VH-VL binders against Interferon-induced very large GTPase 1 (GVINP1). Designs and how they scored, part 11

Target 1, 242 residues: Interferon-induced very large GTPase 1 (GVINP1), of Homo sapiens (Human) (q7z2y8r1479to1720)
Amino acid sequence: DKRLFVLSILGLQSSGKSTVLNALFGLQFTVSAGKCTQGAYMQLLKVEETFTEELGFDFVLAVDTEGLRAPEHSNKSKDRDNELVTFVIGLANLTLINIFGENPSEMQDILQIVVQAFLRMKQVKIFPSCLFVHQNVGEATATDQTMDGRRRLEQKLDEMAAIAAEQEQCLDVTCFSDVIRFDVNTHVYYFAHLWDGNPPMAPPNPRYSHNVQQLKSRILMTATQESRGNIMKISDVKSRVQ

## First folded at step 25 (VH-VL)

Design s6 (from s1 with heavy chain I110Y)
Fold by OpenDDE, fold request of step 26:
Structure s6 (fold): chain C 242 residues (1-242), chain A 121 residues (1-121), chain B 106 residues (1-106)
Amino acid sequence: as target 1 above (242 residues)
Amino acid sequence: QVTLKESGPALVKPTQTLTLTCSFSGFRLSKSGVGVGWIRQPPGKALEWIAHIYWDDDKYYNTALKTRLTISKDTSKNQVVLTMTNMDPVDTATYYCARDYYWGLWAFDYWGQGTLVTVSS
Amino acid sequence: EIVLTQSPATLSLSPGERATLSCRASQSVSYLAWYQQKPGQAPRPWIYYASKKATGIPARFSGSGSGTDYTLTISSLEPEDFAVYYCQQYSNWPYTFGQGTKVEIK
């Protein structure tokens, strides 16, 4: 029975989720501006034998998901999106919350659903982790702006956590960090544009590659930490999905 | 300030088509998550959801009334239009339009004052 | 569709008394709202997300519940509280309303 680390990603439709996963692990999820992932797609990655002891797991299960508010579905209900998010978060040891664009409003759109899902997991004694990936951040975004962005994000998450807690009658939750272990300074990653300029003639942005490496390092660190505790087994996946 | 206002005929004959317009201000239907719904209320009766349209032109209809309903939006005019065909006296009601935000915790957070539509020969 | 059943249909009480209104869903919902409506007026948002009060709503009002069972409580009725209250689910399409509870003066 092999040890498994499950990584999932969620975000709005066409937010670049598959692109991130592909870049992280050299995966082959379908990436298309006009196409969307339907449901959840999974790829099992074998860890090289030389690293299994160091990392503490034998396989990585990467889970690419359908974007929220996917246009291909005629019935886009809040419950449907909630179910998807809950499934994705519940299945994974670590979930990447993918946000595309510099518009703060877009960042806020999925946060409530995400917070609610994590709270539900806590209630059933599942304690997954999450990292935020904010893509398409302009070069003009000063360090100060990112710091302010982090502060705003933290505040918003805390507010949403409080609201969710009230609704679920969770008296022990007053902020997002009460729901899951989360540090806005270390769990939020800002990605440069994928391209240096305007496609199709623009070359890949080296900053993007660097950002991917940073995120990858964080993911592996998280995975290693998780492996020190109760590591998921392949045989446990079925029970986790239920 | 957010405001919505319903406009249309106060009287419709049976079998005719009702066209209602919801004009709104204080928000844009181009904003992600924003939607406008129609709700009606027969005199002395309960509220009934009729139709809904979102910023991305996603549309929803009451199942029983679906074949008779068409909802559309004009983002540039800040208007949503509802058409209902083959009107019957049973369709006599006050019709409301209201704002919704998909990503929010709110349901209909702002309502128009409503417009009474009477179906009579 | 999700059917919301409110009870009682009519609640006759005196000022100062406690009012408890029930809204039961035919299936589990996560998003439930309450509206207050007075004669000749549009419904007014009162409670959203089961327990969150709209701006300006008095402290004597509270919403609670989860799953299929939801409650609106008025701890001590004021004269202005006599109205019809509707619950609504917005978890799934089609959106649906309860039949309403009329809170009237005894």
Scores: ipSAE 0.686, ipTM 0.870, lowest interface PAE 0.8, mean pLDDT 91
Fold by OpenDDE, fold request of step 26:
Structure s6 (fold): chain C 242 residues (1-242), chain A 121 residues (1-121), chain B 106 residues (1-106)
Amino acid sequence: as target 1 above (242 residues)
Amino acid sequence: QVTLKESGPALVKPTQTLTLTCSFSGFRLSKSGVGVGWIRQPPGKALEWIAHIYWDDDKYYNTALKTRLTISKDTSKNQVVLTMTNMDPVDTATYYCARDYYWGLWAFDYWGQGTLVTVSS
Amino acid sequence: EIVLTQSPATLSLSPGERATLSCRASQSVSYLAWYQQKPGQAPRPWIYYASKKATGIPARFSGSGSGTDYTLTISSLEPEDFAVYYCQQYSNWPYTFGQGTKVEIK
């Protein structure tokens, strides 16, 4: 029974989820324009034997999911999206919350569902981690703007946590950090544009690559930490999926 | 300030087509998550959801009324139009349009005042 | 479709009394709202997400519940509270409303 670290990603349809996963681990999730990920795709990555001891796990399971509000479904209901989010978060040790766009306001769209899902996990004594990935952020995003953005995000998350807590009758939750371990300064990553200019003639943006490496490092760090406490085994994943 | 207003004929003859327009202000139907729904209420009866349209042109219809309904939007005019064919006296009701936000916790957070549509010969 | 059943159909009470309105769903829902409607007026959003009060809603109102069972409570009825209250689920399509509970003066 091998040790497993499960990484999942959530986000809106066509938000670049698969692109991020591919960049992180050299995976081959479908990223074609106009094609949406249907369902959940999983790739099992074997950790080199030389690193298994250090990392504390044998495999990484990368989970790419269909985007929220996926057009493939005729019935795009709130409950369906909630179920998907809950499933993806519940399955994973770490979930990447992927947001695409220049406008920070877009971050707000899926936050409530995400916060609620994490709260539900807490209630069943599952404590997954999350990282926010904000893609396609302009170069001119001044440090100050980023700081302000983080503050706003934190505030919004706290508000949503309070609302969710009230609904779930969780009196001990007043902010998002009460739901999961979360620091807006260390758990939010801003990604540059994938391309330096407009495809198809635009070259890859080296800053994007750098951002990916930073995120990867964080993921591995998180994975190592998680493995020290409660290591998920392949058998556990099977039980969670069923 | 968010406002919605229904407009259309107050009287429709049986078998005719009803066209209602919801004009709104204070928000844009181009914004992600934004939707507009139609709800009707026969006199002295309960509310009934009829149709819904979202910013991405995703549309939903009451199952029983689906074959008679068409909902469309004109984002540039901030309007949503509902057409209902083959009107019957049973369709006499106050028709409301209301705003929805998919990503929000609200259902219909803003309503029009409603317009009474009477189907009669 | 998800059927919402409200009870009682009519609730006759005096000012100052506690009102308890029930909304039961035929299947579990996560998103439930309450609307207040007075004669000749459009429904007004009252409670959303089961327990969240709309802006300006008095403290005497509260929403609770989960799954299939939801409740709107008025701790002490005021004269202006006499109206019809509708519950609505917006968890799944089609959206559906309850048949309403009329809170009337005894």
Scores: ipSAE 0.713, ipTM 0.875, lowest interface PAE 0.8, mean pLDDT 91
Fold by OpenDDE, look of step 25:
Structure s6 (fold): chain C 242 residues (1-242), chain A 121 residues (1-121), chain B 106 residues (1-106)
Amino acid sequence: as target 1 above (242 residues)
Amino acid sequence: QVTLKESGPALVKPTQTLTLTCSFSGFRLSKSGVGVGWIRQPPGKALEWIAHIYWDDDKYYNTALKTRLTISKDTSKNQVVLTMTNMDPVDTATYYCARDYYWGLWAFDYWGQGTLVTVSS
Amino acid sequence: EIVLTQSPATLSLSPGERATLSCRASQSVSYLAWYQQKPGQAPRPWIYYASKKATGIPARFSGSGSGTDYTLTISSLEPEDFAVYYCQQYSNWPYTFGQGTKVEIK
């Protein structure tokens, strides 16, 4: 029975979810403009034997998911999106919350659903982790905007946590960090543009690669930490899905 | 302050097309998550959802009325327009437009005052 | 479509009495709202997400429920509370309303 670290990604449709997963682990999720992932796609990655002891797991299960509010579905219901988010978060040890674009408002859009899902998990004694990935952030405004962005994000998450707590009658939750382990300074990653310029002639942005490596390191660190507590076995996946 | 106001004809003849306009202020339909819906209420009867449009031009229609309905938006004018063809006396109702936010917990959080549309020969 | 059935159709009570309004869905929903409507007026958002009160809603009002069964409760009726209350689901398209419960003075 092999040890499994489950990594999932959530985000809006066409926000670059599959792209970041592919970049992280050399995966081959379908990245197609105008096409969305339907449902959830999973890839099992074997950890090299030399690293299994250090990492504490044998496999990574990468879960690529349908984008929220996917256009392919005629019925873009709140329930559907909620179910998807809950499922993906519940299945994973770590969920990447993917946000695309420079508009901070986009971050706010899915935060409530995400926070609620985490709170629900907490109630059933599931304690997943999350990292935020904010993609397509411009270089020039990166430091000041990122600080302000982080502050805003934290504030919004706290607000959502309070709302969710009230709804779920969780009196002990006052902020997002009460829901899950979270530090806005260490759990939010800003990614440069994938391309240096406008495709198709634009070369890949080296900064993007660097960002991916940073995120990967964080993911592995998180995975290692998780493995020291309660590592999921392949046999446990079925039970967790239920 | 968020406000919505319905406008259109108070009287429509049978088989004619009804065009209603929802003019709103205090919010923009270009904002992610923002939507505007139409709800009608026949006199003394229950509320009925008719149509909905979101910021991304995603549209939803009442199944029974779908073939008769068209909803559109003019973001620059802060307006949503509903057209309903082949009007019948049974369509006599007060028509409301209301705002919603997809990513929020609310359904329709702001309503217009409604406009009475009477279908009569 | 999801059918919402409200009960009772009419609730005749006196001021000070407790009112319990039921809304049952034909299938499970996560997003349910209540609206209050008085004669000649537009519906007013009252409760959202099953139990969240709109701004300015008195403490005597409460919403509860999950799945298919939802309840609006007025702990002690005030004269201004007599109105028609509609439940609405916005979990799935098409959005649907209940037939309403009329709370009237006995």
Scores: ipSAE 0.681, ipTM 0.858, lowest interface PAE 0.7, mean pLDDT 90
Fold by OpenDDE, last read:
Structure s6 (fold): chain C 242 residues (1-242), chain A 121 residues (1-121), chain B 106 residues (1-106)
Amino acid sequence: as target 1 above (242 residues)
Amino acid sequence: QVTLKESGPALVKPTQTLTLTCSFSGFRLSKSGVGVGWIRQPPGKALEWIAHIYWDDDKYYNTALKTRLTISKDTSKNQVVLTMTNMDPVDTATYYCARDYYWGLWAFDYWGQGTLVTVSS
Amino acid sequence: EIVLTQSPATLSLSPGERATLSCRASQSVSYLAWYQQKPGQAPRPWIYYASKKATGIPARFSGSGSGTDYTLTISSLEPEDFAVYYCQQYSNWPYTFGQGTKVEIK
């Protein structure tokens, strides 16, 4: 029974989820501007034996997911999205919440669903980790945007937490940090655009590669820390999927 | 115009801590994308990257030297400071600071003239 | 870390001759730069992103390559071109430099 670290990624349709996941571990999830992933797709990565002791796990299970709130779906798909998000968050040790751009409406949608899911996990005493990946951050004022962006994100998360708490009758929850361990200063990663300029003729942006490395390091650090506690086994994953 | 200048002691005793300051003008470290790196070069030897800091306080260190290095910035003074502990004669080198713009395709686009640091008893 | 190996260590040529400098990486890199250094001076940025010339760099210089193999070419050496040239990768941390190629007068 091998030790498993489960990493999942969530985000809106066409937000670049698969691209991030692929870049992190050299994976081969399908990248498309359209709907390419249905449900959840998983890849099992074997950790080299020389590193298993240091890391504390034998495998990484990378979970790519269908984009949330796909434009082609009606409001009826909201329930499906909720189920998918709950499933993915419940399955994972660490979930990457991928946000592309700064569209307030899109952010609202994904944050609402995600916060609700985390609250549900808390209710059943599941305490996963979460990191936010915010892509397509403007280059000119990235510093200012990141500071303001963090504040805005925190505020929005707190608002969603309050709403979710009311809906779920959780009176002890008033902010997002009451739902899950979260620090907006350390749990949010800002990614530059993949390209230095406008595709298709633009060259790759080295900042993106650097961002990927930073995130990867954080993920591995988190995984190592998690492994010191209750590490998930392959058999545990099977039970959670059921 | 962009300029960088390294300053610090020319002579350091073994086991002592080296503190170098990079003072720069013509740009601000508070500006998005701006970074400053340290590179050293022993006499007659190749270049070696030491440490790097960005505007958002993201830091990177040479793997072999990491335990001995600390890089910090003072945005208000347009300075980056590098400290290196437990100096050894093998650390004798010319130390350079250089600018990086991370949003672009550059590595280091402007360099200081370097400061020679000799480690000797 | 990514190791960069430059060859040859020394290149002895006469003015007017073509110089070809090689930089080989231990693994594939996407971001490679070249620097020129003269005695008693700091390195000067010369080429970035494998083939892009820094401002003011003469047309006789060119950079090429991809993956693990990169080349700096001087089509016709001028007296001021005799120096040490270093390649650097900045695809991955830690950043690393080659050991340098000295272009000297024959």
Scores: ipSAE 0.005, ipTM 0.530, lowest interface PAE 10.2, mean pLDDT 88

